# Ledger of designs, part 3: VHH binders against WD repeat-containing protein DWA2 (DWA2)

Target 1, 350 residues: WD repeat-containing protein DWA2 (DWA2), of Arabidopsis thaliana (Mouse-ear cress) (q6npn9)
Amino acid sequence: MQGGSSGIGYGLKYQARCISDVKADRDHTSFLTGTLSLKEENEVHLLRLSSGGSELLCEGLFSHPNEIWDLASSPFDQRIFSTVFSTGDSYGAAIWQIPEPYGQSNSSTLECVASLDAHVGKINCVLWCPSGNSDKLISMDEQNLVFWSLDSSKKSAEVLSKESAGMRHSLSGGAWNPHDVNSVAATSESSIQFWDLRTMKKNNSIERAHVRNVDYNLKREHILVSADDESGIHLWDLRKTKFPVQELPGHTHWTWAVRCNPEYEELILSVGTDSAVNLWFASASSEHKTSESPVEASRQRVNPLLNSYTDYEDSVYGLAWSSREPWIFASLSYDGRVVIESVKPFLPRR

## First folded at step 8 (VHH; from R6 with Y98W Y104S)

Design U4
Fold by OpenDDE, look of step 8:
Structure U4 (fold): chain B 350 residues (1-350), chain A 115 residues (1-115)
Amino acid sequence: as target 1 above (350 residues)
Amino acid sequence: QLQLVESGGGLVQAGGSLRLSCTASGRTYAMGWFRQGPGKEREFVASISGSGGSTYYADSVKGRFTISRDNAKNTLYLQMNSLKSEDTAVYYCAAEGWSYGLDSWGKGTRVTVSS
């Protein structure tokens, strides 16, 4: 079955690692992506899916002075997003605004709204508060968390609080809890740390090595999914953190990132350095109904892997569900290839 | 901390070939080669993605140099062909470890091309 790539493609000129859903765009299915070029001026691309869903168009092309390692769209303004970028000596982060009007002109420059300059160490991520009405954000370097308030009108960001995670915990990223605006998960080489932003203290942790990425289930309040470099994908019930409630094999090489579907609680996407995107059906229901009936035991262990998208020529690092159309996702491979895919055929029959 | 050890440098005649190796103490994602000639700034030579699916070269070395990797051995290679006097430099291996970016560096290996 020549699974012909039903996906819609877009090619960047340079390498890239980061892509984000433009959550605040309610009218269009849109994504932001940034390039990773060592020698050239870097770019941010605003991509929009056509009304017919047949084409991915560059709505805006913007110059960015540094290579972009992470990018996240703000939930409250479609023109505002954050980047983590190389400064030569270290890594910085800034908040940007797309100018009005914006077009396909290569001459369009981003306006810097704020620099997140409270870090001494290498910044690794910026997290936006999942509340669409919040101007709050978190930045992390290898050892520190900084909690910010953004004032877009004043083009400034103010530090609300800062805390060190300690030298023993090389932080690599995290996720903001959509069910509790005062809770953030931070990943390190040895654990997932859960921080209370009110106290700026670590309340709990999951001891797990080499967790590369985490994402919260939007529909299930206590479910966190992790991508582990070598051990695959784990679903966690935050009420019982000693063991994962489900384990998925992940990728044939390194599992890089995982994303929970914003609407369909059982659907998870993952990407890896095996140059694949995997669609999973995951059930966090610990209720092993030991149905004693031998007949139900023969219910064919449904392969949790629903589909694998393998039409990539390089490692896939970027992954984003559309919040507007939850059956659509964007993926980004290192060589700068963006692919839009639909998972409609795999949606649970209501 | 990720350790990188370069090897394979030496004296070679113009037009000759040399193969450099870089061994990493652990898992790496993106890797690359840089070089610094006498009185020059450090410059990019080549890079390779974590999976090895993508390679990139400086214009000055395109068609002459080949970057490759063996992930099972945690080793990076640079095959250098048709060497020129201008290629004389200390060559440095760089790698991406747990954190983003090529922030781990080797001590370098010297390549001298004699006319």
Scores: ipSAE 0.343, ipTM 0.695, lowest interface PAE 2.2, mean pLDDT 90
Fold by ESMFold2, look of step 10:
Structure U4 (fold): chain B 350 residues (1-350), chain A 115 residues (1-115)
Amino acid sequence: as target 1 above (350 residues)
Amino acid sequence: QLQLVESGGGLVQAGGSLRLSCTASGRTYAMGWFRQGPGKEREFVASISGSGGSTYYADSVKGRFTISRDNAKNTLYLQMNSLKSEDTAVYYCAAEGWSYGLDSWGKGTRVTVSS
């Protein structure tokens, strides 16, 4: 019998952990991903979904000198992206520019636009400001947040501010609030911390152990989703953080990442070390002015898992919705398998 | 701090087998084995993903060594078969804790393969 094909695959030849939507690509649905090769040279792949949606094409293959642990495309310039990498004995982060395409090349040299070298420890992530000035970034290591201004024309990055999260906190990542460019959530082993970038002070926190990942809802201003390795997935109304507004079971092993859909406010994806991608319908709150029926609301509450994608051979670490086609997502498992899926059958009908 | 304790090293004749174990004091993600022979830099031997679904091997041990893990016991294993004198080294367990990267290391266990 013919096996089902639920998605479009693309194979990296090395281990990988990170994938990013190329949000600034107005012409195509594109993704950037990078490798964790044990060899001297690593690779960045620029992938484009074909116009018919039937295959994933490599539009660019770029050499990167080090193992890539995090990668993020600039939301405002499709040729600009950041990497966080390891050099064996040290850690680094840099901003890169993809060469101007002419005559198409499968092997091209990346230009280093800036090095983010204000860190003395392991760097966990780089966050791009999601709106406003296209030149603002946050980078964080286990103890510090560094706020940067990037000058692409001068090819430099300037530290605007740097602050310690405290000796007893081990920062692991975060998210920039798309509804307040002065607010960043930072995750740690012990809490979710909310930082005000104007003062570089913690404004508030949610005390919760082992929070791996957070994401802001792009349509619901005060809704944050969190992934706890051991405690599943929680939705928070940041106006009232005493209790989560909804809890989802997550994964049968560590829940590694969660992503809110950029257009469909009830859709959440999660990935885990149980080799699965889970699609959730989370109606934690509905506007009193909505026309949703009691039957639809009741059904959604009793069956929040819309689909589970399990055709992976290893832990899934990478996850990105397409902003251009919000029913499309990419996933990445550690063995280097990229999978593109459409969630159109599950879109809310309203 | 995440602590890793290796065991199972010893003296073995060429062609023999040995099984190494590494017990972690807390949660781990990716884990791996490295080794350092006399006068050499530490080199990669094998690694395994957090779930155990993906394994990777150095060419010099592929087909002879098998890495595995038991997450309920927080324990990593290395089954070493068809041992050669060149496999003589101190074997180190490495693990990724809460933060990414293989940044936690054991003190090592010595494996000696005699001809």
Scores: ipSAE 0.006, ipTM 0.407, lowest interface PAE 9.9, mean pLDDT 83
Fold by OpenDDE, look of step 9:
Structure U4 (fold): chain B 350 residues (1-350), chain A 115 residues (1-115)
Amino acid sequence: as target 1 above (350 residues)
Amino acid sequence: QLQLVESGGGLVQAGGSLRLSCTASGRTYAMGWFRQGPGKEREFVASISGSGGSTYYADSVKGRFTISRDNAKNTLYLQMNSLKSEDTAVYYCAAEGWSYGLDSWGKGTRVTVSS
């Protein structure tokens, strides 16, 4: 089913890879995106879906130093977000505040709330504590996890703890467990590592090569979804980590990212370098009703792919569900195209 | 660690053409070319997305240079046409490996354009 491009589009001037839901905005469906220009000047765009849902408007355009490789909105303040950016020689991370009032002028400058300067290595991500009231965040470089406390009033971040994940495999990213604020998953070249933030120790790991991205199911405890570069998408029960509970084919090229729907536990989005966004129906219910008849088992294999959005001209790297409207998602292709789509037609019938 | 090896550099007359190659030892995502002329800072030349679906060029080389890639061969190319003296530089291949960003670099290949 070639789903015609019913999506709402917005074009960035420069290339981009990162987009984030503004979770703390309860009044609007909003997204933040950052550019990846090799030029000195980059931009952060605050995008808002119109009240009618028919337009994506730029509510704010802000100058940002250097190339933005990752961006994450804070869960507690709609004006606060983090970026990972290139410094020329390495990568840095900082916490920013959007100035008020919001302006569309390129002259609007972000206020730096804090720099995350505890890293010697290349920072790859900043994770915010999923608890909306927490000022805690984690940053990761290739080898280290740093646990931070942000003090917005003092415009500072304090290191609470730091630990090395080891030199053998470079960390590439991670996710904060929404069901356990003391647990973080970190992805490496060879494994998903599960860290206890209280002890700063790795408690467990899933041995899997080239996991690019992970996301926790918000509704189902112990379910983690991974995007693997070449092997597709895997659903994991963290209680039984030897094998995935479900495998999805992912993308025809590289599966880059995966996102679990914040409300609908069975819905998963993925993006890839095949220039597509895929919507999946995934049921972690291990109850394989062993229908005794191989014939019946073959008939009931519901195609887990609900829809594929392919109206992109380049690799899709950015993906975010709206927390406010969980049937809406934003995607970002490398060429700077933002697309807002609705999955309403695919929602489970109550 | 991802290794990048450039080749194809040399001496060429103004108005001439040269094709550079960069071979990666492994899987790469985004790739690009940079150059550093005598007494100058390293500057962006061209980049290409992982799938090859998008290409970007510096204004100084737009219309003259073409970046391409062969993923099956893990090879990046830069076709340089209408070369100018200002194009004289060491050309570096950069690639995104496992970690995000163009953090893998080749040793460079020298391009000299004579007037």
Scores: ipSAE 0.336, ipTM 0.700, lowest interface PAE 2.4, mean pLDDT 90
Fold by ESMFold2, look of step 9:
Structure U4 (fold): chain B 350 residues (1-350), chain A 115 residues (1-115)
Amino acid sequence: as target 1 above (350 residues)
Amino acid sequence: QLQLVESGGGLVQAGGSLRLSCTASGRTYAMGWFRQGPGKEREFVASISGSGGSTYYADSVKGRFTISRDNAKNTLYLQMNSLKSEDTAVYYCAAEGWSYGLDSWGKGTRVTVSS
């Protein structure tokens, strides 16, 4: 009975891995996405959800010279975004500006505002400081973290500090703690590392192999969610990291990304190489009892998997909630399909 | 460091078939085949997603070559049918390891198509 394609679709022409919520767009629900074609020049698409919520419209299509492996919209300026890119043995990361007038230009040319060129190895990610009016960035290669200050007026990026994670690690990504802007989590093949940006020192870690992705809960201080390629999804209380506080099964193949909902603190999305998007309800507390007879109450447990979206032809890599409309998310599969879904059917009645 | 070993190259008559294999020493995501003919630049032949769900081909081989993979064996395949003299090249396996991008390469296997 529960039918097939319920989401709003949009097709990129080429393979793709990355999509980002344009959080700084207060007027529209918008997303940026980019391609990673191996034989064609690449593109960045600016997508807007229509006012009626029935269509996903391309408001801008921009050329990008290289394969885009990661993309992040600035939380402070809807015209500004970062890309992480490579082609052959060439690699880099850069900050781009969408040309004026925003969303109305006949030009498809992006302006490069800054190149993040303090790395000696391939760059894996760029993280934007999540606090408003902050011009701070982190970029990572396998060995190093670089902390930057972006000056949009001077169109430059300055290195504030740089530090090595050591030879025993292979950094792959991370997340910036929204509850402590001096703290960032970095993922690696061997651990999740927690860094203090004031000292540029690692002050804690969780030893785990093949952690692909992490995200902080925006409403629950101290809660971090991690995705392991092979071992599912784990919730951590960062005050006591010896064991996870909850485990979710994730995906039947590699779990690629997890995202905590920005408004509904119990909702988690995950995507995987099993061509699925999974919506989870994760509670920090034990099952609520409404009866004096616990046997009756045990049948009322909340199912942690609320829904599985499976109408995809390939691995799903891209995942973003909308901050403007927190019941909306976008997903992106490797074949270039963007799908917008609403989770309102799964929210409690108000 | 991820290691890739190609096999299955050789001499074949025009119109014939060959199957190339590439075994990886560890986990891989996207994989692909490239080739370099005599006096030519290396060119894309085919690629396949980590799950095997999506495949992509150069126009020159579309309909004649088939890329596939067996993730349980960490092995990539290229079935080459209706071979032409212009398919003569060293064929390279490429893979995405833990770091993104097709930046791990095999040493290549030579395919020679005779008239």
Scores: ipSAE 0.229, ipTM 0.641, lowest interface PAE 4.6, mean pLDDT 84

## First folded at step 10 (VHH)

Design X6
Fold by OpenDDE, look of step 10:
Structure X6 (fold): chain B 350 residues (1-350), chain A 116 residues (1-116)
Amino acid sequence: as target 1 above (350 residues)
Amino acid sequence: QLQLVESGGGLVQAGGSLRLSCTASGRTYAMGWFRQGPGKEREFVASISGSGGSTYYADSVKGRFTISRDNAKNTLYLQMNSLKSEDTAVYYCAAEGWSYSGLDSWGKGTRVTVSS
């Protein structure tokens, strides 16, 4: 019984790795995605789920220069988003604005709000301050963190502070702490680093090799989830960082990214180069360890894997929960396939 | 730093075949082949995703070249069939390393010469 993919699909013309929830869109479930084209002009697609939830429509198609390696929608304006893109010799980042009205304007051209040109280096990500009212940004390259203030009215970004993580650490990305706007987690080859933006100093770290991606639990202040390339998924209590509180097997190949559900604290999505999306049930509650009998502990090990979506033909790199509809997520495989899925059947029974 | 070492280049007659290899010193994600002919700019030949699930080719090599990879061996391959004089070039391996900075690691290249 070939369990027909219940998902809604959308195909990009080119390869892609980046997808983001348009969090600031309160009226529609929308996603932004960007292409990786070596030959052609690249594109940003604004995708919107139809009111009936049956179709994924391209609301806007915009030309974008160069390959897009990272894309993130701003939390405060649905028209504002950032891209990291190749420049031939290096990588750059810019803030863009979608012209009004969405897709209705004959203008397929994005307006550049600001360029992060002052960040000289191979930028690998741009993080938006999660507070929704903040015009603050972080850009990262292999060695540096740059803290920015965006002035949309002036179409400029100003460097507030800059710091180097040191040559020994290759930074690959990070996440902004939604519970503390002064805290950022940065992933490196050998550790998760926690930075204080007020001091621009690393104040703590988790020693773990090959952490590719991290995400904060939005409902639990001290919980961080990491995707480790080979070792799977780890849940961390930031108050006790010596050991993870829970380990999930991750993917059969590389675990590339993890996303905590914005509403349901126990639900985690992961993607990997095994061409799969996994839905996990993770409980940070230490309470279940106390059953003394090894035998009873073995029986009730609820398979933390709730579902696996495997109808992909290539590595899945992009993953985003909808903030508007927390039971919906978008995934993006490298071949440019976007899939929207619902996890309603797996939601915890209130 | 990620090291890439190409091999398999050489002299081949037109219509012949050659298989290039690129061995990486560590884990790689996306990988690709580029080439630079005499007096020409470096051009894209083929690329492959991390999983190997997707491959892309330049129009000039479509149907003739096949890119593949063995992740267990950290090795990239380019099978070149029906070689033409125009395929004469130094072929370069490129790879995406840990830093997620695209194809930022390059080999030294291997020379392919197609003789008429």
Scores: ipSAE 0.285, ipTM 0.660, lowest interface PAE 2.5, mean pLDDT 90
Fold by ESMFold2, look of step 11:
Structure X6 (fold): chain B 350 residues (1-350), chain A 116 residues (1-116)
Amino acid sequence: as target 1 above (350 residues)
Amino acid sequence: QLQLVESGGGLVQAGGSLRLSCTASGRTYAMGWFRQGPGKEREFVASISGSGGSTYYADSVKGRFTISRDNAKNTLYLQMNSLKSEDTAVYYCAAEGWSYSGLDSWGKGTRVTVSS
């Protein structure tokens, strides 16, 4: 293969689906990833980008008893993360603690801080509250949302509330609104649902078939991006959800995930089952009722695709920007290949 | 309600070949083959990624079996060469469903019998 790879690679031994930025790591650009081997015992890898930015180092390798379908690092504690897992008809979600990173551990064994036991079906995701003291979580199965309070010192998680989304929706995941900690978006086969955590009721929805992923824009309070099978990628102004404010083409197969850049408000990454990572420029222009400037209107980008990274052998499922270095992202393809790329060539110089 | 239908099973001589097919009623992500021999528990045989780019095999079938897929036809294949009596089993197709949290859908199986 002569595919023009420019990224920094790291190989997992097994199939993999999930990768998370370790946002709480203030000293290093780090990621957590996990395997879903159907044959072998599974692993969690803690990866650190070297100080020169030339290689990706495994800082920790931890045994995990089950196939890992989703993984999320705590935004406030670099040693804490969640997994969603299953094997056969066994399933669950748990909160784990990584041993102390400077070598005071008597083993490299993960400590289970809490088990999220309130589900009657396979769990699809765990979402961490993006603000406050990181003690709040949402977990979802196809039918239910469960709102949790975590006490890591007591090694427990308490159900604060649980509510059904209804049988016709089949929840698959979601995102916590970083601008309103009482608001969570949940994805489903038929819609994006917006839930108020104070009441545990949905208060509106965007009707779209097979929405796979959503992400909130961290810089633009009312902007949500979504990926679905029918129309690719859409940007929504949540104050006015009748129509999207922008449409992006997505991928030639399913667009699996979308991620808004944490610093550069117009940059969106997407990954797909077409073995590509796409970098998009989303103008996010507000609807304008007054007469338009002819010069500024003529400057609108004709092709929103800034770059396509195609040096992958399999579907790309995992995608994470680095919060510490917002021009850096990690991708993960199903064959276990982690790739680090920089989008610096596409940033405006200042 | 993804439905999976296996076909291609039958009687075959030891050392012979057989190809199994599994047709899905809709789009699938990862898929795999499992088997259950007489008096045995169901065991993993092979799996393949959604794109077809990655394949994985049980040690007992490596080098003899080949998994592949045709996404335009929603069809999974298992080419079985150099068959042994130990390969006698009911072979099941499995696929990931919409929830992406496991192999959620299973076929009813197709029987393979390898004679001496």
Scores: ipSAE 0.012, ipTM 0.425, lowest interface PAE 8.8, mean pLDDT 83

## First folded at step 12 (VHH; from U4 with A30D)

Design Z6
Fold by ESMFold2, look of step 14:
Structure Z6 (fold): chain B 350 residues (1-350), chain A 115 residues (1-115)
Amino acid sequence: as target 1 above (350 residues)
Amino acid sequence: QLQLVESGGGLVQAGGSLRLSCTASGRTYDMGWFRQGPGKEREFVASISGSGGSTYYADSVKGRFTISRDNAKNTLYLQMNSLKSEDTAVYYCAAEGWSYGLDSWGKGTRVTVSS
């Protein structure tokens, strides 16, 4: 009975690298995650946080034929999600439909709604349009961006546009700008690139080594966070990209992913290969300074690291805030351990 | 381009031991060992996470082989004990670079186990 508080856990049977918030679930705080078993059938788990918030329940367990390297829930339909998958030297990406979630049976089977088969190399991510165009998505390999229109009724996906980023760039992923649905950020070994989907041309870039991950701030229109140069974390004001507006220490090994909180604009989570999850408070330094006071100066000198969650035995690769309960996040380590934590102790009272 | 160089292969009698090494020229995350016997497909042997925190083994080698890594030296190891003739193969080092998955491979080192 007596002991310290900790997050709640859920164990996948196999290794895993990806987890996604089910944003379209308006009734429950839910996540989708998938495995990468090298020799066995792989699985997709639909997880729901219990009504009391004390446990993480598997609401659905679905067979997936291949190792799942990326997974994203549709922001508009809680039953639709994408996977990026591989088996040996094979690769692919597909769109799936699950049976009605939150059922009482494990007898349901996934239906493949579409295959994204316009790539000549490994696909590293699928991005869903965050608003306005529920049937639009982007897939990326190391050299190409492909813009798709999904037709669920015909069970097909149509290529609207395809463009090469050039041989100099090894793309690794990206993010869709929630403030401009025509703009996508793509990450690469040498830069963050900003693409205009109307023309499929790069119209801006930030030179930065080994950019693993980026995320847009949902509340601050011009703010982007990047994980780059092994362990670094940088915040950018996209109106003036010569220098970052803030640099965060990151991790003691490599930073894998960063995520801006969907409601609390100063909160950022990061995960890394040092088996840690770090919670950061990132304030835009003095954009509108009205007074100089000891309290304000003291607050700006406070260490930006609010907490470090270190009870993991393996690299942490998966990270998702809950949009429904924005003080809740899920993390996923390579050994298949999902952990739910609350950041409520670090929130301001008002 | 990420380069992986294996060493430590050779001829050994059944029941003997060998230690394989693989040195990487740059950034790596997860790493592993694979092998290809005569006339067979390449098969998984063992893998280790980027942090070194977790290890995974094929059933055929579990208990006999140990994978480890030294991130300061960019080096992956495979300690092979109680070798059998079935372990005869070319052993390949593989690593995850900046793309997902084990997509970088060494040229291999030959292990021959004699009866």
Scores: ipSAE 0.144, ipTM 0.602, lowest interface PAE 5.5, mean pLDDT 84
Fold by OpenDDE, look of step 12:
Order: sequence, then structure tokens, then C-alpha cells
Structure Z6 (fold): chain B 350 residues (1-350), chain A 115 residues (1-115)
Amino acid sequence: as target 1 above (350 residues)
Amino acid sequence: QLQLVESGGGLVQAGGSLRLSCTASGRTYDMGWFRQGPGKEREFVASISGSGGSTYYADSVKGRFTISRDNAKNTLYLQMNSLKSEDTAVYYCAAEGWSYGLDSWGKGTRVTVSS
């Protein structure tokens, strides 16, 4: 059953890997995406879902000087976002501001608010403090975490603290704990590291190879979801980290990223190089009611895969839930295709 | 660390064909071919996405070269047709491993096109 792509599409001119929900936009369902072009001038697109939900429109197109590998919208200002970008010889990171009015003008330039110039190594990601009132950031390179304070008025970022994660682990990214503003998870080739920002110490770790991406459940305080390149998706209870509470098969190729739904605690999205987006129903409740009857246990094994979106022609790298409309998500394939989908049919019956 | 090993280079007459291979020691996302001619800078030749769904070519090789990959074999290919003297170079395989970008490189394989 070739389920006809019910999604709304938008095409970028160039390749792309990163997309972010504009969380601070309370009036519109909006996303930011950045291009990854080696030859051409790169672009940041501000995309807005129409009021009727039938079209994805480019609200703003902005020039960006370098290839964009990561992009994250600030939680407190819809005009402010971060990028990680290639400089040819290395990687950098900066905070940008969309100019006003950014109307439909194709010639709008981003204003650089701050450069995050504390890294010697290859920067992998910039994380914004999830608390809507915080001007704090974390940046990571392959070996180091840097904690920043952003002063938008001064157009500067100040290093508050810096710490090395050690040489044995190449950091690839992370997530800021939404339940504890002093806690950050960092992913490496061999583990998920949990850092206390107050002490800049690693307090705990989950030993797991090739964790590409992690995301915290926003409704369940102790639940973390990881995407492992080859081993799929794992749900972790941070109170008991020896074993995952649930394992999902992930993708038929490599699992690149996972995102927990901001409102529906059981819904997880994943993307991978199999050119698919998967919607999962995951229950962290260890109460597997061991239904005593093996027969009943077999019948109730609800396929955790609710839906698979496969109308992509290339690897899907970008994934973002809408915070405004939590039944909507955006995906981005490498060829520059953005797709907006609704998961309304799969929502739990309240 | 991701290792890349190129093969298939050699001497060929103008108008001839060669097929280059690059075998990776592990998983790769995006991959590409670069080349460096005598006295020239390294230049982009072709790239292919992790899934193989997208391919890109330098203008100088477009229509003559074909990049492909076999993910089951962790192998990248470059079919080179209608070779010209200007194609003489050391050809390098590049791949994206754990870190972003094409940051893993092979040692190269030499292609010589004789007139």
C-alpha cells in the first residue's frame, strides 16, 4: 500500500542536514533549516506553516557564509539561533539574529550576535538551556564542553566554564536535561556522559557504543532516548542505567536521530539513512504486567512501530517536533526536501 | 579510526575507461572522490550521499564519470569513461565517519592518462 505522502513539502536548493523548531514563536508553527553546500553560498530558511496547515511557506531567506552542520533555535527569542559550520580547515559556531523586518526579501543578511571562539577542536553542537528564560549555552567539540553566557545586548558570549571529557571519547553531540538545568548529556563513541554544569564533572555514564543522538522525554523526568547507529533505539531510565527499559529496532540502515514528543510522552520519532521517518509508541512503564499467560503476552505485543514515512529519496537527517502543535513534525532529507507531517491519527485517545 | 583503501588506478589511453574502488573499514555516511594532478591543488570530483540517493559531480567530469556505492560491501566506486589527459591525477577517496564532514581520507590511487 503505497501510502501516498500526505505530507506538505518544501524544497531547498541545496543539500541540508539540520532543522529546528522555532520554539519561541507562539503565534506560528515555524522551522529553521540550513543548507550544506560546498560550492555555493549557504542559506538559512525560515519556514512557516500556513494558518490552514496546507502549505509550508518560506518566511525568510538568509545568507550564511559557511556550510551548516547544526542549527538550533533559541527558546527565548524567535529571531535568535545558533549554527555549527565548516570553515574549511575546521568548524566554528555562532549565534545569529534574524533582522527586522525580514520580510520576503531574498537579500537579508543575518547579524552575528556572538562567535563561540573557545574551541580548538571540531565543534559538534550548540545546546540552548531549555529554560525559556536562560541565556545560557553549551557547546561541545570532540573533547571539550564549554558553558557560555550570552549577552545579546553586548553581542558577546562569555565562557563561564570549560572542561575536557577526556581523550578516549570523541564527543558527537548531546542534550540539555529539561528537568534539571544543571545537567547535560553528552554522546560519545563509547558512552553517554552525564555532566553536572555546576561542578563541570561527569557524574555518571551509560556505556553504549556508537550513540549518535539523545533526547530527553519532556514529560518523564528520568527517561532518555538514544539513537545508536547500528543497534537502533534505546529508552533509558536514568535511575537504572545498567539496561535499557525498552529497545526499538530503529532503522534498516543507520539510525541518525531521535526526538521525543513534547506533549505525548509515548511518542518518539526517529530518522535514518534508510530514507525513512519512523513513529514509535514507547512505554517506559517497567510494569510490563507480566500477564501470567504467555499466550496473552504474545497477543498484546503491540507493534511499537505506529507508522513509517518512506516518501524520501535520500537519507533523513533532520527532525523536529513542533512545540506549538505537538502533533506536527518536520523532517529534512539530505537532498534538501522538507516534509511536514501530522501524527493526529496516532494520538492516544484521551 | 575509519580506514579507506583505494584501488583500480593505472595507466590508460586517452578515451579509455577505468573503475576505481574504495573500501572502508566501517560504516560511512557521505563519501566522495577527490583528485590532485601534478602541480595542482586537490579538487572535488564526485560525491554520493549515505543512502546513495544523491550524487554530485564536478563540471569537468559530468557525463563521463559515475559515482556509486555498495553499502553492504562498504565500497565506493568511480566509473571513469572517456578519460582525458587532464584527468591524470592521484585520486583520493573521502568519507564521513563519526565526525561531520569528509574527514577520513585514503592514501590515493594514481591514474595516468596517456595521449
Scores: ipSAE 0.646, ipTM 0.839, lowest interface PAE 0.9, mean pLDDT 91

